# Ledger of designs, part 2: VH-VL binders against Uncharacterized protein B0403.3

Target 1, 247 residues: Uncharacterized protein B0403.3, of Caenorhabditis elegans (q11077)
Amino acid sequence: RRHFGDEYRINTPACDIVCEGQWKSEFHANFHKIYDTEYFEIPLDTAIVKNRANLKMFCSSTIQKYSCLRNECKIQRTPWSAEKHICVGHFDNFDRNINCLSLTDKYVQRECSNVCNSIKIEISQAEIDRMAEMDFSRQEKSEFVEQNKHCNVIACYQLCHEYIISKVCIDSAVAARSVVKSYYDSYLEREYTELNKDDQDELYSSFCRRVTPGQDENEFTANMTRYNNLTLDRMKNDIRSVFSILD

## First folded at step 4 (VH-VL)

Design a20 (from e3 with heavy chain E105D P106S; framework fv_enfortumab)
Fold by ESMFold2-Fast, scan of step 4:
Structure a20 (fold): chain C 247 residues (1-247), chain A 122 residues (1-122), chain B 107 residues (1-107)
Amino acid sequence: as target 1 above (247 residues)
Amino acid sequence: EVQLVESGGGLVQPGGSLRLSCAASGFTFSSYSMNWVRQAPGKGLEWVSYISSSSSYIYYADSVKGRFTISRDNAKNSLSLQMNSLRDEDTAVYYCARESDYWGDSTYFDYWGQGTTVTVSS
Amino acid sequence: DIQMTQSPSSVSASVGDRVTITCRASQGISSWLAWYQQKPGKAPKFLIYAASSLQSGVPSRFSGSGSGTDFTLTISSLQPEDFATYYCQQTNSFPYTFGGGTKVEIK
C-alpha cells in the first residue's frame, strides 16, 4: 500500500465524492464486487480484462465518472489512475488486445504473484549512503524501504506479464506487451511523482527513480544503474524459472 | 571466513600522530561501509568514524572531528584512520568494524577486528 | 545526537537466572537498534539487529524486543558463557551512539 495515496482524499471536493460513489455503485451493479482502492492495484484487475464485454462495461462507467468530474464538478486536473489510463487514455489499445490479455490473466494472478510477492528488499549501498548523507530519520528510512519494495513489485509484475504475453500471444505479442508496458510505466511514474514531491530524485529507489537519458551521471546515479540492471536480471531469471514449462 | 586485522597502535605523546590500518579479507571489501569504534580502559564503546563503500560519504564523532581522517583503499582491501593532535582522552583500543548491508529494518556491525591499542601519555 | 541510556549498569546473577537489560533512546529510532556482547579482553560480538532479529548461531535464550524509544534484551536462562558486558547501539542517524553497557556478573 502507498503511503502518499491518502493525501488525495483530503483534497477531494464533495462533488468528487458523488461522482466516485456513482462509479463504485455502477461497478458493484455490473460486476457484483465492492470496489476498493486496493482491489485494482497490481496486477491488472481480472474483472476488467476478462473479456470485451467486461472491459466495455467498466470503461463506460469510468468515462461517465470523468465526465462527471469535468462537467459537474469543474475539475480540470485529475491525478493518474489505473481506470483513467485504461478507459480514457488507452481504451482502443486495450480493446484491440483483449483476447491476449484475457489469456494471460490466470498466469499473472497465480505465477507472477508467487514470483513478485516473494521479492526480498535489497537496498544498494549507494542508497544507504545517500540516506545517511541526508540524515534520514527512521520513519523516512522505513517509508523509503516500503516504497522501494512497492516499486520493485510493480517492476516485477511488468516483466512477468510481458514474459507471459510473449509465451501465449504469439501473433499479437509485440502490441500486447506495449499496452502492458505503458500501463506499468505510467503506474511507476505516478509512484515516483508521489515519492519525489520535494524534488529529491537522488534519494529514491532505483526502481522508482527515473533517469532521463542524456542527464549527467554522478557516482550515486551510476551505482543505482548498476544495481538496477543486476536486480532486473535476477527478476528475469526467476520469472523464466517459474514458467520454464510454458513454451 | 571474514577477517579484519587492525595495526598501527602504540605509545605516543600528547600532540603526536598515529596512523591505524585495518586489513580486510574473506569478503568483497569494496561493497561494504566501514567504521572505527574505540573503547577507553574500563569504559564503554564509542563510535569514531564511518566511511561508505565508495568513500563519497564520511562522518566523524564530534570528539575527533578535525583531528582524525578516515580513508580506504579498495584495491588493497584496507581501511585507515589518520589520528593527529592526539590527546590523553584518545587512549583506547581501536576496533575496525564492517557495517552490514541494509536488509529493510536496520544496519549493524556484523564483523569486528581484534583491536589495536593506542596510548597517549608522556 | 541520539543519547542511549542503558540500565542497569551491572547485574549480579546466577546460572539459570532470567536477566533483563533495558535501553532507552532520547528520540524515536523505530527498530534501528542492535545488541552486542563483549567478553573481557575480546572484541564485541553482534547478537541482535532490528531490535528483535537474532543472528544465526546465537542461542535462542537471547531475545530482543521493543520499538521507538524503549528496548529490552532478555537472557531467559543464564549460562556460564553469558557473563559479559552487553551494549545496545542505534544506527538511525549519525553520529552512531552506543549505550553505556551492562555488565552481567557472577553472583
Scores: ipSAE 0.000, ipTM 0.401, lowest interface PAE 19.2, mean pLDDT 78

Design a21 (from e3 with heavy chain G104A; framework fv_enfortumab)
Fold by ESMFold2-Fast, scan of step 4:
Order: C-alpha cells, then structure tokens, then sequence
Structure a21 (fold): chain C 247 residues (1-247), chain A 122 residues (1-122), chain B 107 residues (1-107)
C-alpha cells in the first residue's frame, strides 16, 4: 500500500546507518568518547590499547558491526576503517604488543596532543606559487591549507607515538613500532584517497601525497621533497626535545 | 664533511672559570642535539651535558650541576660550555659530540671533535 | 641512574684472536646501546649503534649483539689496528652513561 509503505520507508534508516550507529553508541558508552563523522578524536585512540580488556571490548563491538553489515545488510566489501584495521586485519599484532602499547596511553593522550596540535604548519613558497599558477580560488586555497594541516597532524602523531614506544618499551619496541607504523601508513593512504577523489594531484598538498622524486624529477618535485623532509625533521626534533624529560 | 672543532681549554686554578666553544661545520647545526663528554687523564669517558636542537631541553651530569652551563648559538653554528667553580677533578680532555638525528631509533654520538684540554691545578 | 658495567677491564690478545667484550646495564635499555673505539691520544670513533648495527666503513669482523641489559661486542679476527680501548654507551635515559672501557692490548 502506497501511503502505509511510504511512512514506514521514510522512518526506517538505512541498514548500514543502523549498524554504524550501534557501534558508535557502544564506543561512547565504553570509552566516554565521541566518534564524530568518520574519525576518532586522535588518529589512533590509545584508550583502545590502554589494556587488553579495552582492546577486546572495542574489537568485540567492531566484529558485531561488520557482522551486522555482512549478514543484515548484505555488504561484503567495505572501505578501510581504523576499527577494522585494528580488530579485523591486525588484531593478533595489537594483542601481542599490548603490554608495550598500554605504556604509551598516558603520553599520547596528553603530550602528543599538545605537541601535534600546536605544531606550526607552513606552506612552502613553491606550493604558494603553484596555487597561484593554477588559479586557486580563495576557497580552494583554504581547503589546501586545511588538508595540509590535517596530514601534518597525522604524521606528527605517528612520529610521536613511535618515539614514545622507543622510550617506554623495554622489550619488543621494534615490533610495537611496526604495528603503529602500519596503522598510520594505512590511515594516511585512506586520507589521500579521499582527498584525491578526482585524480587531480596538483590540487592537494604535496605532504599529504608523500611526494617522492620519480625518474623524471623536475625542480618542483625536488623542492617539495626537500621541504617535506625538512618539515619531518622539524617534527622529529620538536618531539625529541619535548620528550627528553621522559628519559 | 662534518667537522667539530673545540677551543677554549687551558690551565686554570681551582675556583676559576673557563668557557669552551665548539665550532660546527658541514651540516645543519640547528637540526641536531649536541653533547659534551670529558675524559680525565688515564680514565674513561664521562658524559657531561646535553642540549636539544632548540635549547628547550638541557641536562647535566650530577658532578657538574650548578657549576657548568651548556648553550648554543644556531646562527653562528657554535656550542658552548661555561665552566665555573672548577675543581681538580674537572681536569680532562673535553669533547663536543653530535647526537644522531634518528628519532625513535636508538641515538648515538656519530661525530666527535678532537677535544680541548682543561687542567685545573694550584 | 643507569650504570654500565664492562668486562673485562683489559684483555691481552694476538693478531687473529677472537675478542669478546661484554656490557651490562643496571636496568633495561632495549637496544639503545652504542659501541665506540678509542686509540691513544685520539677522539672516540663510533662503531655500532642500536646494539648491532654496524657503521658504514667499519670492518665486518666487528659485530654487536644483545638487548635489554646484556650486550656483547665481538672482534672475530683481531688486526693490528684494533688495539684500542672500547666503550659501550646507553642513550635510553638521562644522564647518559658510558661503560668503564675495555683495553685490548697486544700480547
């Protein structure tokens, strides 16, 4: 029936939204944190790895979400997500390194947040010139700056978390750093894929793209590689200086 | 090539002061943490002091705390160690050393100067 | 403070000998350990970092091993230029500390 069917259809949310909503509610209930839009408050929320019980609780909810998507919604293929990476793709690696990862929670939540949220983000003159050459609008320039800042913050958190692991983990620091590095590499790959939906590399920050020189290296790509390396070196030195007290 | 050259050593009487300098060249000095290490005649290596690339973090060995002050001038590519209230036991060759720029990887002192001799004698 | 204890304090060896030097940290330092070589009247030269990573240009007869608290430097076939004093160092925590040194002497 048309009228009856229309009312039920409008008031029934899509299956995937229901599965996602249940997971978000459980995340909030268990961790007292908000998962806003598609992101954790920090790229790798260390509350999840604070202890083995938290990891198991988080991953139990995540498995339920993906079971809901597969069995109730008939969705087999899903994009990369932080929770899927931790719980479906790499649970054993996170679990085996939980003793080390648990030691980092207090530092990442406070110290990395302070360092990485206060990081000075500068756009190179070469990129400013490139934006002018490509007739960037005021809005496009603002988006470029915002995305560049976002990717710089993510990179900073990766460097900071790996540094802390090296300082607080007596055993298996190499293995634990590999787990964190793999997570952040996948995270940044997803960020770049979402930014570059139109396959227009020049519209996006070279830092977000991890610009590397190719066989046909030109002056611009060489300058961007040097600038990005200097930016990473500055981050590394700032992190080391801030955390020297952890020794 | 990377070079570190110490200067400012000499003979001083107990209670005196000396200022050591280390001139750096061949690398971006402002990107590296620096250290002072000393060695008394016939004895082993003793770490003295550390300064971060930005000068925000500074550490000293207990034996020199309150008497020595490490500083750097990134515009001049120079590292300094101001030594006050010198004692006989401060007699040593003083080396400046660059700490490797590998964050998260185990750090080490990859380049050392040739040293400058400090003799505290009455 | 982390105390670094080296043994032996000295060893007499001949060219071609295998020399083993040990270094023990008073608490865990993971792999934050470096080895240095010092010849009389010269500044120290770094040989190994991260407990086992050899510097480019250092002969393959030098090797390092260990993690946590117990570390070893091995010279598989001693050469005339290897007679020197060797030091271990931890950079895991401040204050940074060196071992007391091991003098490798000609027999």
Amino acid sequence: as target 1 above (247 residues)
Amino acid sequence: EVQLVESGGGLVQPGGSLRLSCAASGFTFSSYSMNWVRQAPGKGLEWVSYISSSSSYIYYADSVKGRFTISRDNAKNSLSLQMNSLRDEDTAVYYCARESDYWAEPTYFDYWGQGTTVTVSS
Amino acid sequence: DIQMTQSPSSVSASVGDRVTITCRASQGISSWLAWYQQKPGKAPKFLIYAASSLQSGVPSRFSGSGSGTDFTLTISSLQPEDFATYYCQQTNSFPYTFGGGTKVEIK
Scores: ipSAE 0.000, ipTM 0.415, lowest interface PAE 15.9, mean pLDDT 80

Design a22 (from e3 with heavy chain P106L; framework fv_enfortumab)
Fold by ESMFold2-Fast, scan of step 4:
Structure a22 (fold): chain C 247 residues (1-247), chain A 122 residues (1-122), chain B 107 residues (1-107)
Amino acid sequence: as target 1 above (247 residues)
Amino acid sequence: EVQLVESGGGLVQPGGSLRLSCAASGFTFSSYSMNWVRQAPGKGLEWVSYISSSSSYIYYADSVKGRFTISRDNAKNSLSLQMNSLRDEDTAVYYCARESDYWGELTYFDYWGQGTTVTVSS
Amino acid sequence: DIQMTQSPSSVSASVGDRVTITCRASQGISSWLAWYQQKPGKAPKFLIYAASSLQSGVPSRFSGSGSGTDFTLTISSLQPEDFATYYCQQTNSFPYTFGGGTKVEIK
């Protein structure tokens, strides 16, 4: 389970629940989707960028949410969130590239989802050795697998989304890739931060550390790089195979 | 600074074998896909082979399939090309090239070695 | 396999001239095309990636355009140091293929 924001929620006035609840209700009304425990169903919900009207509607509600948090709840700084990244920090960049991003919607929701949500996690010998040293219970092994799977899923969606942009966005591919790369990099940083904030062993952040921007290899992660490279190579080839029809 | 240095070229008889090496320095070799490209005297560039960072994906030009084998040793930062059953048409300068640290349309060969000459006498 | 056809095979031009080199793919490659410059006796140097993106440090007189199957490299005002052979390359699918090259001779 990802717990990014749990500490914030525990120490925050009940007021934030009202702001969040109104935003979630509007998201459900506008997109007929549920925002589950501070996460979209896929790392970047492409329904938001399906057209300019959707982007503006989503961001209108998001700006209202953060206005509510600031003015009613007196909360001036909030942790990173997907909706804040899109609407508060980077709206102009998403809007400028909306024509390209709209072309990726159908592929990300179907093909990328099929490839990335079926990713089999690969466990290195270093990770096996560390789990043995830590005397992992069944529950702890499941938690480890889920965290590494989640970082693999995010990395896969980044590769897949950028690949689709390269295939369908002939005149603006470089600029559009920059927009989604920034988004996915921030998402990975959130996952990495969550795994490290409770003095977690390096094992729990091993794959996230490798793919998170600005993180250097340490002795433990260096031993696992070959398995991460194998996983990334496999993802790239699976993505190419699924999208061969676009050639 | 990124450096790629080829070696192992020379004169060989038709049907013979040679092993080319490429020594990489100045970057994390294990994170990059590598390529071999050749150029016959007075002719254009011809792509020869590709190897992914993990060695799990390997591709060859049709002209060398079954005769050439690309490999890498990430611990030693080295790339190799084993060339068997050499033919007159394999005479060329062979370049080691690094594929860019990009995905999709941003793929290109960003660094090249100076080349090593292979001559197959007829 | 994707065949890359370059034209012309050679061109003679004066300093200051506009030079255009065309590259055609036998099937659609989107923008998965790079351009390289090779000076006599030297290894190739990449100039352009994604059909139109200039590498940092490459003079602004170089530009690339095109998508799908038809691509163009343009040198807007030829300089003496531009004496070289230019190659396009597709990276859309394996095997990777290069164009036959265009030799630019400055007169």
Scores: ipSAE 0.006, ipTM 0.524, lowest interface PAE 10.7, mean pLDDT 82

Design a3 (from e3 with heavy chain S33W; framework fv_enfortumab)
Fold by ESMFold2-Fast, scan of step 4:
Structure a3 (fold): chain C 247 residues (1-247), chain A 122 residues (1-122), chain B 107 residues (1-107)
Amino acid sequence: as target 1 above (247 residues)
Amino acid sequence: EVQLVESGGGLVQPGGSLRLSCAASGFTFSSYWMNWVRQAPGKGLEWVSYISSSSSYIYYADSVKGRFTISRDNAKNSLSLQMNSLRDEDTAVYYCARESDYWGEPTYFDYWGQGTTVTVSS
Amino acid sequence: DIQMTQSPSSVSASVGDRVTITCRASQGISSWLAWYQQKPGKAPKFLIYAASSLQSGVPSRFSGSGSGTDFTLTISSLQPEDFATYYCQQTNSFPYTFGGGTKVEIK
């Protein structure tokens, strides 16, 4: 399944649209932004971690959303979501590290966004050969490119945000970096899990798995690991280059 | 081949000044974070200062804050340490060290120079 | 500041001995711990990073372990070239700090 934001099953009740709509309305009212489930633009919204008041305001609305899902829709279990991770599973960790996360806000918004959203995604010869073996249509090739870009953008944001934390946060660098890494790892794991349900899921899952640690390997994924390391090295060089220019 | 070569050490009286230099070769100097580390005679290693690749982030050990200034010239592949108001306890061998890139893994000092000796005495 | 305490300050050992060096941080540093070897008159040489990751080219008799506040460097079978002073270092937070060093000397 290729869903962005909240994942829904085939029998999604109509009432969850109401709960989601209320939450999106509150997000717009509180942050003057339209919440977009397009991952390329909003991997970790730094407005949420700009200060403790914003974090609490965001999480108050998020708790209301999940209360709505449980009480009005009778939905007891929900898939992973960014807002649920921050507010339900890890609120104390984000709260304790808010000063450090706030300090990095400026750099993540400008420098990380610039390098990560403008990175050139190249398709390896092994991936081209695999798509040919599977007789990919034009639409399928387009979807593959977008999914590959999506996973790489998220990995880039993780590397960039952790890089900034390591250099600007003195007393809490390890803890803050762990919080950020956990968030992006969970995001990538969710993407991998959803892709694993699609037709051609073995190929699509392999591309997102390239940036997700601990997954099983075969010959194809071993080749992709080497390609992924080259891509990560390019990202690292681009991130360093951006910070070298900015005095 | 990565090389770091320190220079500028010498004998100076208390209250005097010295400027240390570190010449880097064999790698893209402008891409790496650099550090100064010192070692007093018969004593252990003491971290002195850090500078980021662009000079945007600089940190000092409390013992040298306000007296020492770290800087770099990426066009010349050189790192510098300007030492003012020198004290007897600043007597040490001074090493420049390259810090490994941070990419989710802990950083470390992967290459060191041979050191330059600074002696502060009457 | 994070203080790094090494023990022992000195150990006398023979070739073939197992040597263990301990490093303790005054605060949690996760795995942000590196080990260095320094021979007389020479600059330090990097051995281990991330508490347990061995540098390419360093003999497998060297190993590191630990996380949080307690760390150990082990030399499973001491060789003549291993007589040196060993230092731990944290890069978790500024200021960076080194342990006091452990001198491994011939018995």
Scores: ipSAE 0.000, ipTM 0.412, lowest interface PAE 18.7, mean pLDDT 79

Design a32 (from e3 with light chain S30D; framework fv_enfortumab)
Fold by ESMFold2-Fast, scan of step 4:
Order: sequence, then structure tokens, then C-alpha cells
Structure a32 (fold): chain C 247 residues (1-247), chain A 122 residues (1-122), chain B 107 residues (1-107)
Amino acid sequence: as target 1 above (247 residues)
Amino acid sequence: EVQLVESGGGLVQPGGSLRLSCAASGFTFSSYSMNWVRQAPGKGLEWVSYISSSSSYIYYADSVKGRFTISRDNAKNSLSLQMNSLRDEDTAVYYCARESDYWGEPTYFDYWGQGTTVTVSS
Amino acid sequence: DIQMTQSPSSVSASVGDRVTITCRASQGIDSWLAWYQQKPGKAPKFLIYAASSLQSGVPSRFSGSGSGTDFTLTISSLQPEDFATYYCQQTNSFPYTFGGGTKVEIK
């Protein structure tokens, strides 16, 4: 085993980490910022998609990253990522709607952040009952709330970003909303998948399951369908009230 | 469109050296991994060597390791194979081949050159 | 190293026949398997990638199947231009390896 350990140490970082490091280095060189998922992915950073030059520059680097992963690392499939969604799967859609997306920048960064960072997590009776059945400690209840908060924040930003598009983009709103909705839907699908990648009780992904598109109803979601709609409607009302002056 | 043209083949004595070249055109050469494949007279295909787009990763078949060196010049759109200490069993047609650039999918050799013949004999 | 065993080594067939060629990997390669066609005196031509994905412009009579270790190439109705040698190749692990080839020849 010593020979095996020495070999890996001498071979430097794993191939995928090298590809990622090159991409982050190029991002810093091009945008003069350190890439951080917390700041650039939720909400979708309109600085990256602010104009065609920025989008093409970002996507040129992203194309090189995924070429590196595939050709040098021989990684057959990669998990969903924000940069891959924008640059590999949906570049043409972002490019066609770039003018509209750039108009949303100030509102998404200020108004949506204020609404979505202040949301309250509403726990359903079914979830409370399940936590009781599983004999949750105070720590476990806290962790459950924190996990559900993440998906709530993503769902809120999806609704808020789409709402802002409808207010500022007028003639192009339908197409631009579809682009943004696709991004957040895919992000939610990744979060839901990560929470369920291990064989865990469905309670641990219950809110993410409720807001992730394409998920089949189960005993939790069926019992909470009305609750889910009320929660999303409350978010929509809060968003509308903050942006009432934009009319 | 995409074209790969090999050159540098010929007759050489055992123990001799030869340098093969592959000229690429019709695509962004710097974005693709490249390979050398050979085929002895009347025999099957044998993979020889791989070089990544940036030259950061290089691999060789065990039969040529230590004797052959693969390299590329992205500014000149060219791939090379320096062959030293040649043996009779290195006699073959040598093809350069482009490895596919499809993200998240298994790779394959989508374009091949016409091949250049190397004959090692006394 | 991953060994690719191809069978049969040759098959005699007539126009209109169904031809099946098998390729077996000595260890799992998922779907990292490609098929090539080579005519005498010519460079190989790519036909199929990812075990079952047909290259644009390749006739629909060609099909590939399999995953893991066992793979097949099928020609549903052999045409005169299909008489050639066929090779499988794995790109899952270095060194890359080819099967020994299957020569599809006239009766």
C-alpha cells in the first residue's frame, strides 16, 4: 500500500480537480472574481449573462473544462452543473434572450434577495408526524429545517426571477421566463437527487420533492399538495407586494 | 472539411529511427485529443499512442513504450510520432486519428488519415 | 489491460443475409465501445459509438447493442458494399484496445 499511496501523491491532484482548477483560474482572469456557487448560481448571476461578450467568454472557458473532463480524464458522464446547463445544454436560449436577462440584473440581486432570504419554512403535519415516528433529536430537526430551507430559497428565486422578467421584458417575457425556469428546475432536480443519492427516508427530501418538477406523487406529496400550493402562493404574493411600484 | 494527412513513412533498418507527421486541417486542432494506430500487413488494428489536447496526458502501448514519443504543435496543427530503436515487428501502416469531442458521451475515433507505410527490414 | 475478443474471425455471407458480430471485453467497459468498418487498402471508417449510437449517414441496416462486457454489431440485410473487415474498440481505459477483427466475405 505504501507504493500505492506514494504513486497518487506524486501524480498530484485528481484529473477532475485539475480541470476544475483551470476553469476557476480562467474565470478569475476573465471576470476578476473568485467563482463561488453561493454567489453566482442562486440567484443566476446576470453579470455572467449580462451581454453576449460575457456569455461567450464564460462559455468558452466552460467548453474547455468539459473537453478536459471528457478527453483527458475520460469521465463518461458528469452530474448537472450550472455552467454546463448554461453553456452546453442551453447556450442558444441564453444568447437569444441576453438583452432581457441583462435588464433583470439589479432587481434580482436586490429585490429577490430581500424576499427570498427572509422566507419562513412551513413544516407540514405529515412531516412532523414522520419526524416523531423516527424519534428525531433537536439536532436532527434543525438539520431537516436547514435542508428544506435550501430548496425553499431556490423555489423562491425561480418565482421571483420569472416575475421580474414579466415586469421588465414585456415583449420577450414568455421566452426569457422559459429559459430561467429551465435553469432553476434543473437546479432543483440536482438538489433533490443529491438528497436522495443514498438510500435515505423520503422525509429528508420531502420539500425538495414537492417543488421539483416531474416528481411522482407519494404519500407525503399527496397529503401536502394543497399546503405546497399555499406556500408557493404566499411567496408569489410577497414578491408581487415588493414589486408593486414597477407597474 | 476535416482532413488528416500522414507523412514520413519509409524503409528503415532495424535499430534505426523515423519521424511520422500528421497535418490536420478543417477543424480546431487544439481542442481535440489525437491518436496513432498501426496495422501490420494482413493483421488487425493496434493502438499505439494518445496525446491530450494540451499535451498534459500522454499514453503508449506497452510494445512501443520507451522507444516512441508522441508530440503535437497546436500552433502548426501538426501531430508527430518519433520512432526510435525500430524492430521488424514495427512494420505497419500508421494512421493518425482524431478522438471525438462529445461531452458526457463515450469517445471514438471519428476521422482517420490515409496512413503512411513504415517498413523495418535489413 | 482490457482484452477485446471478437468472434467470428470470418464469416461467409450472401447479399440479403443477416450478419451478427460479437465483441467481448475482459472487464466492464460500460458503453465505451465503438465499431469500425475497413475495406481493403483503405483507412477504417467509424460506424457506431457508445455501443449503440449510429453515425449520421451510416445506413440503418447497421445496429449495435450491449453494455458492460458483451457487445454485438448486426447488419440486418447485407449489401455488396458491406463486404469488409469490422473492428470493435474500447476507449474506457488505457491502453486502448481493438478486437481482432471480423472479415465479412462473399460465399
Scores: ipSAE 0.000, ipTM 0.398, lowest interface PAE 19.8, mean pLDDT 80

Design a33 (from e3 with light chain S31Y; framework fv_enfortumab)
Fold by ESMFold2-Fast, scan of step 4:
Structure a33 (fold): chain C 247 residues (1-247), chain A 122 residues (1-122), chain B 107 residues (1-107)
Amino acid sequence: as target 1 above (247 residues)
Amino acid sequence: EVQLVESGGGLVQPGGSLRLSCAASGFTFSSYSMNWVRQAPGKGLEWVSYISSSSSYIYYADSVKGRFTISRDNAKNSLSLQMNSLRDEDTAVYYCARESDYWGEPTYFDYWGQGTTVTVSS
Amino acid sequence: DIQMTQSPSSVSASVGDRVTITCRASQGISYWLAWYQQKPGKAPKFLIYAASSLQSGVPSRFSGSGSGTDFTLTISSLQPEDFATYYCQQTNSFPYTFGGGTKVEIK
């Protein structure tokens, strides 16, 4: 997600605002809904991969946006964004797997949101309890809990989306799962870079740091891995149990 | 290296009880789901029970529900199967097996113990 | 419950032969299928997961295929160490179920 707050809008060059505004107008014209800051958050929006026509329309507009930024605004380096990942970095992979990805449309938005939002609440409370034992300020504790909860939710959506693919995409499940995994890996890498700008790796869970639970051996990381293992166990089993209707 | 070692098998009368144990080493036991699988003499493999890494999820084959109880002690790296009200049909070699770590892909039993023999006979 | 049916129950073959074993699920399991090899007196050994993914260290003469309800394990050129009983397993839903096994015997 690349939606700025009021202070960034005031300080952003007019050129960038124009490029972004054109893209949002095209999105509204093509998909008949207003782009908001949650459109490309987690889960990966299945509406744009619902069929090849939607993907092509979305990516044509996205290419125009980045062309506008490069040619009119002279911005050559842009940060990672969901639309750039899908349309500029990995279009061929999404296009190649569109038939499989489209089959997941009806399940991801409903089932994954249900499971992962339930897990988010449970994780948040467990992490608050853990942080209560540390010597951080109240505000710092709340911020770290919120940040770790965000990474846990991303992990849950990745597992859930890949699980759905494994159930409905018989002939191309491995390739399609790789496309989805790549998206969530890139999203998490961008999110973690923004969250951990102070280089405090030891304060973040294995989900945030993208390491296998149980590989780190320092005391704080071991405790985070322990909570992550409990959370991961919950995610895995809740995802599998809810999807009985998928065979 | 991953190692699983079963123990606790033996000869018991119908209606008796046994407790099987599986000692795990060479991996982070608390991160893996574990299973019990049995094999009657000259017969095929039969799945018996599953326990998730945190013990929050437990499943049993219908043939053993209400009679067998799976449990684990992550601090001791051990898996247990308490078998009550044993029947002649429970005679088998019992294996403990580690289930591969699930990350949105199909799971499988990647490591197995040597098995422990349970004989239920009058 | 998902029933797993293997065919044949036994096959007699010679070294160098191509051996094909089939496994059928009573319900769709996508590609949530594993294959195991068991030699007399030993615990089963994992060979293949996700219907077609070969375990590291397993010889390339072993291959798996299939999806949905019909699955196949193939040994392209049978070797002496391959004489064993082979089992398929679904992990798609609880209870987990195994096929009845296929014994590959010396001809």
Scores: ipSAE 0.221, ipTM 0.689, lowest interface PAE 4.7, mean pLDDT 82

Design a34 (from e3 with light chain A50D; framework fv_enfortumab)
Fold by ESMFold2-Fast, scan of step 4:
Structure a34 (fold): chain C 247 residues (1-247), chain A 122 residues (1-122), chain B 107 residues (1-107)
Amino acid sequence: as target 1 above (247 residues)
Amino acid sequence: EVQLVESGGGLVQPGGSLRLSCAASGFTFSSYSMNWVRQAPGKGLEWVSYISSSSSYIYYADSVKGRFTISRDNAKNSLSLQMNSLRDEDTAVYYCARESDYWGEPTYFDYWGQGTTVTVSS
Amino acid sequence: DIQMTQSPSSVSASVGDRVTITCRASQGISSWLAWYQQKPGKAPKFLIYDASSLQSGVPSRFSGSGSGTDFTLTISSLQPEDFATYYCQQTNSFPYTFGGGTKVEIK
């Protein structure tokens, strides 16, 4: 889940609320979904790239929102958002690859959700309790485990979407994968910032941080890395098995 | 530098057993799927077996299914192939190979060992 | 199982020649095809993946093409170091399978 910008938005001018409200109204009218603190039900909502008309409609509303923020509200800097990434930063890349991305919509909405929401991590409360003693309660340790699992769910959706592209897109698969990878890299960077509010990098596995595993990891992070690697292996092979069977 | 070094090959009688090992270095072994590939004298390459990074998924060629067992020890950076009920047609150079980990891309074997020779002969 | 058929089994060529090797899959494998080069007494060396993506460090005279069931490896101007056996491989589904190999020999 994306707990995105709640502290930032508390102090936004009334003008910003109007710009945001207009965008949310248009999003609901066009896609029959409500944008709130969790922007989309899945990290990249493929309904917006289901066809070129949807992408243009979504981005038209998004451009209007950011023009409203800049020109009417005099707000020049905003945090990263999914809609800004797609429509302001990278529209040409999404548009150029729309034929490929549109082929993935049906699979991402159903198959990726099934795999990524059903994946089992073999870690028990007893194992959490046995992790290195820190200046943290049992509840806090469990929360760090769940935060690392959340990173894995986002990564699972990325892996699944990229794999689908390689199976259904014959032309421009490399370019389309690059577009999706760039989106997820930015999304996960933003999510990690929200998860790690106290700058405690040592509590997050290399997988969550997208870096090479550290040699000086404490027992807690070492155990999380082990469980995350097992989960990654299962995610990759569960994703693969869907398309091996559905030939 | 990525290195894979096979060992354990030798001469064995039909019906005998051998255990091949592959020592990996220069990369995070526990993050990669591994494969065994063999090549009979003067013949082409034949895929033998696959093991996923955590050993959760294992596959075999039909010719060796039920006789060979692939395994790995991630703490020791080692891949193994236990070969039982060996036949004359199992005579080959056996290579261990690392499978690419560029997810979303078609997979391929990016690094290979030097090979170890298995001869099944009375 | 997916059968990979390479043709020709051998080709005699001279330095500077254009060499084309074909690989055919018995079932559709999209672009899940890799090419390898093997010199006598050596382990195979990876050349190309995703049917057409050249590995860094591999000379640009090598190229791959195709999708689905029909694939080609082309060497635009054969060099002395290119005399070797070439193999295609599919990784679309288990079991993984290799083509029978194409030996590129001096004419």
Scores: ipSAE 0.148, ipTM 0.630, lowest interface PAE 4.8, mean pLDDT 82

